# VH-VL binders against TATA-box-binding protein (tbp), part 12

Target 1, 182 residues: TATA-box-binding protein (tbp), of Cenarchaeum symbiosum (o74045)
Amino acid sequence: MLDPRTRPRVVNVVSTSDLVQRVSAKKMAAMPCCMYDEAVYGGRCGYIKTPGMQGRVTVFISGKMISVGARSVRASFGQLHEARLHLVRNGAAGDCKIRPVVRNIVATVDAGRNVPIDRISSRMPGAVYDPGSFPGMILKGLDSCSFLVFASGKMVIAGAKSPDELRRSSFDLLTRLNNAGA

## First folded at step 20 (VH-VL)

Design m4 (from u6 with heavy chain E55S K58T)
Fold by ESMFold2, look of step 20:
Structure m4 (fold): chain C 182 residues (1-182), chain A 117 residues (1-117), chain B 105 residues (1-105)
Amino acid sequence: as target 1 above (182 residues)
Amino acid sequence: EVQLVQSGAEVKKPGATVKISCKVSGYTFEDYYIHWVQQAPGKGLEWMGRVDPESGETWYNEKFKDKATITADKSTDTAYMELSSLRSEDTAVYFCARWEYYDFDYWGQGTLVTVSS
Amino acid sequence: DIQMTQSPSSVSASVGDRVTITCKADQGIDEYVSWYQQKPGKAPKLLIYYASSLQSGVPSRFSGSGSGTDFTLTISSLQPEDFATYYCQQFYRMTFGGGTKVEIK
């Protein structure tokens, strides 16, 4: 039987913030750690990647920012704060404060054994399993969460908006799998 | 218990190379960057570079980009830093450290490299 | 890079004294400063993060304060084991202050 308290491993966090000002395209094109090309997306955004970032920050000329690729909420918010400091230090934006918001947490759970998804999918309401199209079983979970479950026992949880929501969704997933005969 | 354990002290002659290891335990190696920090005798701490153990991608402080080569081996949970063309001013203690984005929460014990004739 | 100017470079103090160490940033960095203690022959140890949050297992005589550009580390009642060098660090490109050596008189 699966342990419903198995801790999910976060692999990606998406967060956003707003500088509430326009960002200088000219300055972004000239500053280090920033990829900006007016031919890409019509010059609407640049990408900041610094040595400390696990992922990157997309910075729109409008002042909107999107952090992707961080492996924790702490790092995801840190990427946005670092991008802000980088833009200010290089004169691309005026000094400001930002309020980061989590948009999506993606995590994995490993059962450590095979899970008989071909057998249990028929016992789970709303489960979608069509191995000709996709090798995993697809489930909807709590609130904004979705689950992918593979026969190998690898699982993916996506759509969580907080670490607490992720923990509850993981518990829900594993409990439902156990009840279905996993 | 998170631990970073470095290889032992080295004495080298000018022009030689040295490879320092940093073996981690107590956490998933691929989840955190490993950074390297130099401390010359009687001096402060200076960031040298880092590796993403997941992808193997590196980033170097410009000062050290022609001196240091940083790698990671996922199969042994070990990061490495190789220093080439050693000179006497490369004599220092070298630390590996885990990056928790805003700060370094765990450090290796340090490896003294002494470059002398 | 955002430079951190740490002062003093050294201080001599008696057991029981209050010791204050300062870091100043050349750009506003909100609360994104951490403090480390390094004893001779040892690796640095994280004491304070986010300017004022005490790391688990660190004695309560250590405290941090500040925001924007000016930050302090305070040892409220110096103990013999507090003989060490202290470093501030700001997270943007992993920049350390120059260090403060605390010598117990």
Scores: ipSAE 0.698, ipTM 0.866, lowest interface PAE 1.4, mean pLDDT 92
Fold by ESMFold2 at other seeds, look of step 20:
Structure m4 (fold): chain C 182 residues (1-182), chain A 117 residues (1-117), chain B 105 residues (1-105)
Amino acid sequence: as target 1 above (182 residues)
Amino acid sequence: EVQLVQSGAEVKKPGATVKISCKVSGYTFEDYYIHWVQQAPGKGLEWMGRVDPESGETWYNEKFKDKATITADKSTDTAYMELSSLRSEDTAVYFCARWEYYDFDYWGQGTLVTVSS
Amino acid sequence: DIQMTQSPSSVSASVGDRVTITCKADQGIDEYVSWYQQKPGKAPKLLIYYASSLQSGVPSRFSGSGSGTDFTLTISSLQPEDFATYYCQQFYRMTFGGGTKVEIK
């Protein structure tokens, strides 16, 4: 039996925020810790990476920002706040407040053993398992979550909008697997 | 619980190299950056650089970029900092610390490196 | 130049005194300041994060306040174990204050 209270391990958090102002492309191109790439979205954004960031922040000239690559919500929001402070210090944006929003949490769960997805997929309503197309079993979870379950016992939970939603979805997944004979 | 355990004190001659270790336990090593901080005798804390244990990617304070080399070994859950071409002004306590994005929540006990002829 | 200006550099105080230590950032950093206590021969210990939130296990006589550029650590009634050096730190560019040594009078 799988332990439904097994904590998922967060591997990526995507969050967004809006500076609600235009950002100076000229200033972004000149400031440190910023890559300006003409080939990305018609050259209308830059990428901020500082020593503290696990991932990076994309900053659009419109003032929209996307944080990727952080391993926690705390770090994901921290990247957006740090990018804001960096833009303001370098004159690329005026001082402002932001309200970060989680868009996606991706986490893994490891059963530590093989899971007989070829056998149990028929016992799980709504499961999709077509090994000729994709080696994992695909399930819909609670709210906005989706699950991938592999025969190796590796599992992926994606689409959570909060740590609490992730926890509930992980519990749901493992419980459903146990009930199906995992 | 969470622990960062550093290697012991070192006495070195000018021009030598020292490698300080920082072994972690109580959490997944790859999930958090390890930073290094210098404290010279009677002085405050100064950030030196950091490593991402997952990728091995590093970033250095410009002041230390040609003095320090920071690495991580996932197989032993250990971060390292090597100091090269040691001079007397490199005499200091060196700390490793875990970055919890806004602050350093766990620190190693420190490693005193003394450089004398 | 990015700085945290910490004052005073030292304070001489008696058990029971109220001690106040300040840090000033050279730009607004909202509440993203942390405070550390360091006893001689030991590593720094996190006391306060987010300017005012106490780390688990920290006595309630410690408090932090401030937002923007000006931040304060207060020890409401100094105890013998509180004689140490205190550092502030902002997360942006890993900047530490110069430290404040709290000494027994």
Scores: ipSAE 0.652, ipTM 0.853, lowest interface PAE 1.6, mean pLDDT 91
Fold by ESMFold2, fold request of step 21:
Structure m4 (fold): chain C 182 residues (1-182), chain A 117 residues (1-117), chain B 105 residues (1-105)
Amino acid sequence: as target 1 above (182 residues)
Amino acid sequence: EVQLVQSGAEVKKPGATVKISCKVSGYTFEDYYIHWVQQAPGKGLEWMGRVDPESGETWYNEKFKDKATITADKSTDTAYMELSSLRSEDTAVYFCARWEYYDFDYWGQGTLVTVSS
Amino acid sequence: DIQMTQSPSSVSASVGDRVTITCKADQGIDEYVSWYQQKPGKAPKLLIYYASSLQSGVPSRFSGSGSGTDFTLTISSLQPEDFATYYCQQFYRMTFGGGTKVEIK
């Protein structure tokens, strides 16, 4: 049996914030650690990556920002705060406060063995398994979470809005798999 | 507990190469970047570069780009920094440290590299 | 070029003294400052993060304060084991201050 208390491993956190001001395209084009090209995406955004970032921050001219690729909420929010400081230091935005918000947490769980998804999918309400279309079994979970379960025992949890929701959803997934005979 | 254990002190001649190891335990190696910091004798701390242990991707301080090569071996949970073409000004203590976004929460004990004729 | 200006560069003090060390950032960095203690021949040790949050296992005589550009580390009653060099650090580009050596008087 699978251990329902197995901690999921976070692989991506998406968070957003708003500078509530327009950002200077000219300044973004000139500053270091930023990729901005007016010919790309209508000149609507630039991309900031510094040595401390695990992922990157997309900065829209409108002042909206999206942090992707961080492996924790702390790092995801840190990327947004660092991007804000970088923009202010280079004159692309005025000094301001931001309020980061988690949009999506993606995590993995590894059973360490094969899981018989072809046999158990019929025992799991709402499960979708069509190997001709997609090799994994798809499940809906608690609140905003979705699950992917592969025959190899690799599993993906997506859509969590907090670390607590992720932990509860992981416990739910593994319990449901055990009850179905995994 | 989280530990970063570095290889021992080295004495090298000018022009030589040294490879410093940083073995990690007590957490999942791939989850945190490993950074390297130089401290010359009587001087402060200077950031050298870092590696993502998951992908092997690196980023270097421009000052050290042609001096240092940073790698990670996730099969042994060990990061490495190789210093090439050593000169007397490379004499320093070298630290590995774990980046916990905002700060370095765990450090290796340091490796003294002495370059002398 | 990013700067953290740390002052003083050294302090001579007696056991029991109150010691104050300051750092000034060259732009507003909110609360994102950390403080480290380094004893001779040892690695730096994290004392304070987020300007004022005490790292686990650090004695309560250490405290941090500040926001924006001006930050302070205070040792309320200096002990013999506190003679060391102290560094501030902002997370932006992993920038360290120049250090403050606290020596016995």
Scores: ipSAE 0.582, ipTM 0.828, lowest interface PAE 2.0, mean pLDDT 91
Fold by ESMFold2 at other seeds, last read:
Structure m4 (fold): chain C 182 residues (1-182), chain A 117 residues (1-117), chain B 105 residues (1-105)
Amino acid sequence: as target 1 above (182 residues)
Amino acid sequence: EVQLVQSGAEVKKPGATVKISCKVSGYTFEDYYIHWVQQAPGKGLEWMGRVDPESGETWYNEKFKDKATITADKSTDTAYMELSSLRSEDTAVYFCARWEYYDFDYWGQGTLVTVSS
Amino acid sequence: DIQMTQSPSSVSASVGDRVTITCKADQGIDEYVSWYQQKPGKAPKLLIYYASSLQSGVPSRFSGSGSGTDFTLTISSLQPEDFATYYCQQFYRMTFGGGTKVEIK
């Protein structure tokens, strides 16, 4: 049987925040660690990546920011705070506070063995498994989460809004698989 | 428990190379960046660069970009830093450290590299 | 050219004394400062993160405070094992202070 307490491994966190002010395109074009190109999205945003970032931060001229590619909520919020400090130091924005919000957590779970998704998919209400179209079984969670389960035992959980929600969704997924005969 | 274990001290002549290893255990190597920090004799800490063990992507402090080459081997959970064209000014202790986004929570024990003629 | 200005560069104190070390950032960095202890011949050890949060296993005589640009590390009652060099660090651009050597008189 699968261990329902297997800890999911976070692979991507998307978070957002708002500087509540416009950001200078001219300053972004001139500052280090920032890519601003008018040919990209009509010049509406720049992309900040510093040595500490796992992913990057998209900064819109409106002041909206999106953090992607971080491997934890702590790092995702850290990327937004670092982008704010970088913009302020380079004169692209005025000093301000931000309130980051998690939008999506994607994590993986590895069963460490094969899972017979071809057999158990018919025993799971709402499961979608069409190997001619997609090699994994698709499940919906009770919350905003969705699950992908592959025959290799690799699994993906997406849509969680907090680490606690992710943990509960992982437990739910593994329990449902066990009940179906995995 | 999280551990970063570095290779032992090296004595080198000017012009030589050295490759320092940093083997990690107690966590998933690919989840955290590994950074390298120089401490010259009697001096403070200076950041040199880092690697993402998942992708192999690197970033260097401008001061060290022509001196250091940082790599990671996720099959052995080991990061490396090679220093080339060694000079006496490169004599220092070199640390690897794990980045926890706001701070370095775990450090290797340090590797002394001595460059003498 | 990003800086953390740490002072003093050294201090001599007696066992039982209160020791205060300061760091000043060259821009506002909220509470995102960490403090490290480095004993001779050893690696740095994280003491405090988020300006004031004590790392697990660190004695309660260590404390940190500050926000914005001005930060302090305080050792409330200096012990013989506290002989070390202390570094502050901000997360932006991997910036360390110059260090403060604490010597026990």
Scores: ipSAE 0.692, ipTM 0.870, lowest interface PAE 1.4, mean pLDDT 92

Design m4 (from u6 with heavy chain E55S K58T)
Fold by ESMFold2 at other seeds, fold request of step 21:
Formats: C-alpha cells, sequence, structure tokens
Structure m4 (fold): chain C 182 residues (1-182), chain A 117 residues (1-117), chain B 105 residues (1-105)
C-alpha cells in the first residue's frame, strides 16, 4: 500500500499581483537585477532576479507582475514583494501595496516503488493511459488539480491553488491508487 | 529536526586555502538556498553569497567574489565554501544559513577561521 | 546604499526591566523585518519574523512591532539568559542592522 500521507514536494509556484500603475521602462532598463530589452517581446515587460529569489518576476509596463520558479507559496509571494520594493527603490514605480494570488502549484510525489499503471488504469474512472503517446497515466483530481502517474512510482500534481488543496489532492491521489490495487 | 552542521575550526597561514562544509539534515536539501555569512571579530553580520543546491547556481556579494567559492553536493546534502589566498583580515567566524525567503530560519554553529603566521 | 539603522548600539539593564531596541529602514519595507538573538560564541537565532510573528519556542516576553520604516523589538521583563546581541534584518538584499548588545547589570 502507498502511504496517503506522503508529503508532496513543491517544485514550482506561479503567483500574480498588480501594482495598479504603469512601470517606467526607462528605469527598468537602467536598474540592477533587471533584464529589460525593448527589442524583446516588444518592450512590454522586464524580468527581475535578485540573489534571494529562487525564480524570477516578470514585470509588465501595465504594472502586472508574474512570479515563477519559487518552491513554496511563501517564496512565490516573497518574490512579488521583493520585486515591488526593488522597483520602488529604483524609481521605476511609485510606492504601493500588492495582494498576491496563487495561480498554480506544481508538486511531485515519489511512491518509492513501481506502480502498475498498466494494470490499474482500467480500474480508475476517467484515467487516460496511452503508452504509445505518453508514458504516464493522466487523472483529474479534486477541484483544479490534475495528476500524472508513472510506472516508476513518480507522480506530478499540478493546478493546486493552495498548499491545503495540494495536500488534500495528494491524499486523494494516493488513496485512489491504493483502491485500484497499486 | 532541521540541522546545519559545519566543519570544525581552522588555523591557517597567509596564502593558504580552507574549505568549510555545511551538512544539512531534517529537510530536502534541494528546496532551500544555502547562504554564507561572515562575522569578523567584534563585528556584525555580512552576507557573502549563496548557492541553489538544486541547480548549483551561485550568487556572490561583490566584496567576496574573488575570495569565496560556494558549491553544493546533492549526493551528500552538503554545501561548501572555499576561501582562497587567505589573509589576516579573513579571520572570522563563517556561518551557513537556510533562506526561508524573508529570513534565515536555521543556522550552522559557525566555523572559526584564524589566519596567522 | 541599503541601510538598516539599529539603536541603541548597547544597553545596560537589570533583570525585570523592559528593554526596547529599534531599527529604521531607509525605505518602506512593509512588515518584512526579522529579529535575531546571538549569544556569545553562538550562531544567530531567529526570534521574530514579519515584524511581529514569534518564532516557535521563543518566550512570550519577546515581541516585535512596526511597519513601513520603523520597527521595534521589546523584551517585556529582562531575564539573565537574555544577555546577547540582537540584530534586525530586512529581506531586501539580506541587509542586517548593526546590532544592539544587551548587558545585564
Amino acid sequence: as target 1 above (182 residues)
Amino acid sequence: EVQLVQSGAEVKKPGATVKISCKVSGYTFEDYYIHWVQQAPGKGLEWMGRVDPESGETWYNEKFKDKATITADKSTDTAYMELSSLRSEDTAVYFCARWEYYDFDYWGQGTLVTVSS
Amino acid sequence: DIQMTQSPSSVSASVGDRVTITCKADQGIDEYVSWYQQKPGKAPKLLIYYASSLQSGVPSRFSGSGSGTDFTLTISSLQPEDFATYYCQQFYRMTFGGGTKVEIK
């Protein structure tokens, strides 16, 4: 039996926020830790990466921001807050508050053993398994989550909007695999 | 229980090299950056640089970029910092610390490096 | 040029006294300040994060407050084990304050 309490390992969090103001392209081009090139993507955004960031923050001229590559919600939101402070300190934006929103959490689970997806996929409603096209079994989960399950016992959970949703989706996945004879 | 355990104190002559280890336990090494912080005798804390244990990517404080080399070994859950061309001004306690984005929540016990003739 | 200005540099106080340490950031940093305690010969220990949130296992006599640019660490009733140097830190560029040495009289 798989342990339904196996903790998923977060590998990527996407979050967004809005400065609710335009951001100075000229200032972004001149400030450190920021890549802005008018010839790239029509000059619509810059990319902030600082020593503390796990990923990076895309900053649009409109004031919209996207945080990617962080390995926790805390770090994902931290990247947005740090990007805001960086923009303000360098004069690219006026002081403001932001309210970050989680858009997607991707996590992995490792069963620590093989999982007989070729056998159990027929026992799982809605499972898609076509090894000629893709080596993993694809499942829909709770709410916004989707699952990939590989014969090696490695699994991917995507689409969670919170750590709590991720935890419950992981428990649901492993329980359903057990019930199918994993 | 999260722990960061550093190698022991070192006494070195000027011009020598030292390599300090920082072995982690109680969490997944690849999930958090490891930073290094210098504390010279009687002085405050100064950030030196960090490594992403997942990718091996580093970032150095400009002050230390020609002095320190930071690495991580995923197979042993250990970060390293090598200090080269040691001078008496490099005498300090060196800490490794885990970055929890906003703060350093766990620290190694520190490694005293003494540089003297 | 990033600065965290910490004061006082040193304070002498008696057991039971209320001790207040301040930090001032050179720009608004919301509540993103942390406080550390460092006892002689030891590593820093995280006490407070998010300006006012107490780290697990830290005695309730420690508290933090502030937002924007001005932040305070308070020890409501100083104990003999509180002899230490205290540091504030903002998350932006991992910037530490200069430290405050608390000496028990």
Scores: ipSAE 0.677, ipTM 0.865, lowest interface PAE 1.6, mean pLDDT 92
Fold by ESMFold2 at other seeds, last read:
Structure m4 (fold): chain C 182 residues (1-182), chain A 117 residues (1-117), chain B 105 residues (1-105)
Amino acid sequence: as target 1 above (182 residues)
Amino acid sequence: EVQLVQSGAEVKKPGATVKISCKVSGYTFEDYYIHWVQQAPGKGLEWMGRVDPESGETWYNEKFKDKATITADKSTDTAYMELSSLRSEDTAVYFCARWEYYDFDYWGQGTLVTVSS
Amino acid sequence: DIQMTQSPSSVSASVGDRVTITCKADQGIDEYVSWYQQKPGKAPKLLIYYASSLQSGVPSRFSGSGSGTDFTLTISSLQPEDFATYYCQQFYRMTFGGGTKVEIK
């Protein structure tokens, strides 16, 4: 049996926030740690990456920001706060408070063994497994979560909106696989 | 238990090269950046650079860009920093540390590198 | 250059004394300041994060406060093991303060 308490490993967190002000394109084009090009997205955004960031922050001229590539919610929110401070220090935005929101958590789970998805997919209502199209079994999970399960025992959980939701979804996935005979 | 264990003290002559190791245990090595910090005798802490153990991507403090080469080997859960063309002012304790985005929550014990004639 | 100004550079104190160390950022950084203790010959140890949150295993005599640009580390009753150098750090570009050596009077 799979251990339902196996901790998922977070590989990507997407979070967003809003500066509620326009951001200077001219300042973004001139500041360090920022890639801004009028030809990219019609000049509507810049990309901030500092030495502390695991991923990057997209900053739209509208003041909206998207944090991607962080491996935890803490780091994902940290990227947004650092991007805000970076913009303020370089005069691209006025100082303000932001309220980051988690949009998506992607995590992996490793069973540590093969999982017979070709056999158990027929026992799991709603499972989609078409190896000619995609090598993994696709399942819908709790709330906004989706699961990918591969024969190797590697699994992906996507769509979680919080660490708690991710943990519950991981438990649900592994329990359902056990019940199907994994 | 998270631990970062560094290689032992080194005594080197001017012009030599040294490679310091930082072996990680108690967590998934690829999930956190490893940073390196210099502390010269009687001085404070100075950030040198960091590596992403997942991709191997590095970023250096400009002061150390031509001095240090930082790498990671995810097959052995070990980060490395090589210091080249050693001079007497490179005599310092060198720390590796784990970046928990806002702070460094775990540190290696430090490696003293002494550059003597 | 990004700066984190720490004061005093040193303080002489006795066991039982209240010790206060301050740190000033060169821009508003909200609560994103950390404090480290470094004993002679040892690695720095994280004491406080988010300006005021104690790291697990840190004695309650340590406290932090502040937001924006001005931050304070307080040791309410100095113990023999607290003689050390203390560093503040802002998360922006991993910038450390210059350190405060707390030594026995």
Scores: ipSAE 0.717, ipTM 0.882, lowest interface PAE 1.3, mean pLDDT 92
Fold by ESMFold2, last read:
Structure m4 (fold): chain C 182 residues (1-182), chain A 117 residues (1-117), chain B 105 residues (1-105)
Amino acid sequence: as target 1 above (182 residues)
Amino acid sequence: EVQLVQSGAEVKKPGATVKISCKVSGYTFEDYYIHWVQQAPGKGLEWMGRVDPESGETWYNEKFKDKATITADKSTDTAYMELSSLRSEDTAVYFCARWEYYDFDYWGQGTLVTVSS
Amino acid sequence: DIQMTQSPSSVSASVGDRVTITCKADQGIDEYVSWYQQKPGKAPKLLIYYASSLQSGVPSRFSGSGSGTDFTLTISSLQPEDFATYYCQQFYRMTFGGGTKVEIK
């Protein structure tokens, strides 16, 4: 049987924030650690990556920001705070406060063995498994989470809004798989 | 327990190369960047660069870009820093450290490199 | 470039003394400052994060304060094991202060 307390490994956190002001395209084009090109995406955003960032921050001219590629909520929020400081130091935005919000946590779980999704999908209410369309079994989880389970034993949890929700969803997934005979 | 264990002290002649290792344990190597910090004798801490162990991507402080080469080997959970064309000014303790985004929460014990001329 | 100005560079003090160390950032960095203790021949050890939060296992005689640009580390009653060098650090570009050596008077 699978261990329901197996910790999921976070592979991506998406978070957002808003500077509540417009950001200078001219300054973004000139500053370090920022890729901005008016010919790309209609000039509507730049991309900040500093030495400390695991991923990057997309900064829209409107002042909206999206942090992607961080491997924890702490790092995802840190990327937004660092992007704010970077923009302010380089004169692309005025000093401001931001309130980061988690939008999505994606994590993996590895059973370390094959999982008989052919056999167990019929025993799991709400499971969708159509190998002609998609090789994995699809399940809905707690709140906003969804699960992908592959015959290899690789699993993906997506849609969590917090580390606690992710942990609960992982426990739920593994428990349901065990109950179905995994 | 999270640990970063560095290779032992080295004595080198000017012009030589040294490769310092930093083996991690107690966490998933790929989840955190490994940074390198120089401390010259009697001096403070100076950031040198870092590697993403997941992708192998590096970033160097401009001061060290022609001196240091930083790598990571996922198969052994080990980061490396190679220092080339050693000069007496490169005599220092070199630390590896784990980046927890706002701070360095775990450090290697340091590796003294002495360049005698 | 980016600066963290730490003062004083050294302090001569006795066991039981109160010691205060300051750092100044060259721009507002909210509370995102950390403090480290380093003993000779050893690696730095994280003491304080977010300007004022104690890392687990750090004695309560250590405290931090400040926000914006000005930050302070205080040792309320110096102990023999506290003679060391202390560094501040901001997260932006991994910038360290110059260090403060706390020595026996």
Scores: ipSAE 0.680, ipTM 0.864, lowest interface PAE 1.5, mean pLDDT 91
Fold by ESMFold2, last read:
Structure m4 (fold): chain C 182 residues (1-182), chain A 117 residues (1-117), chain B 105 residues (1-105)
Amino acid sequence: as target 1 above (182 residues)
Amino acid sequence: EVQLVQSGAEVKKPGATVKISCKVSGYTFEDYYIHWVQQAPGKGLEWMGRVDPESGETWYNEKFKDKATITADKSTDTAYMELSSLRSEDTAVYFCARWEYYDFDYWGQGTLVTVSS
Amino acid sequence: DIQMTQSPSSVSASVGDRVTITCKADQGIDEYVSWYQQKPGKAPKLLIYYASSLQSGVPSRFSGSGSGTDFTLTISSLQPEDFATYYCQQFYRMTFGGGTKVEIK
């Protein structure tokens, strides 16, 4: 049996925030650690990547920001705060406060063995498994989460809005797989 | 128990190369950046650069970009820093440290590199 | 040139004294400053993060305060094991202060 307490490994957190002001495209084009080119993507945004960031922050000229590629909520929010500080230091935005919000947590769980998804999918309500279209079994989980389960025993949990929701969803996924005969 | 264990002290002549190892245990190596910090004798702490053990991506402080080469080996849970073209000014203790996005929560014990004739 | 200005560079103190160390950032960094203790021949040890949060296992005589640009580490009653060098650090570009050596008087 699979261990329902197997800790999911966070691989991506998406969070957003709003500077509530326009950001200077000219300053973004001139500052370090930022890629901005009016010819790219219509000049709508720049991309900030600093040495501390695991991922990057997309900064829209409207003041909206998206943090991607961080491996924890702490790092995802940290990227937004660092991007704000970077913009302010380089004169691209005025001093401000932001309120980061988690939008999506993606995590993996590895069973460490094969999982017979071809056999157990028929025993799981709502499971979608069509290997001709997609090699994994698709499940809906708690709250906003979705699960992908592959025959290799690799699994993906997506759509969690908090670490607690992720933990509960992981436990739910593994319990349901065990009950179906995994 | 999280540990970062560094290779032992080195004595080198000017112009030589040294490679310092930093082996981690007690956590998933790929989940945290490993940074390197120099402390010259009697001086403070200075950030040198870092590696993402997941991707191998690096970033260097401009001061050290022509001096240091930082790598990570996922198969042995070990980060490395190689210092080239050593000079007497490179005599220092070198630390590896784990980045917890706002702070360095765990440090290696340090590796003294002495460069002298 | 990103700066953390730490003062004093050294302080002589007796057991039981209240010791205060300050750091000033060159721009507002909210509460994103950390404090480290380093004993001779040892690695730095994280004491305080987020300006005022104690790391697990750190004695309550250590406290941090500040927001924006001005930050303080306080040792309320200095103990023999507290003689060490202390560093502040801001998360932006992993910038350390110059250090404060706390010496026995």
Scores: ipSAE 0.696, ipTM 0.874, lowest interface PAE 1.4, mean pLDDT 92

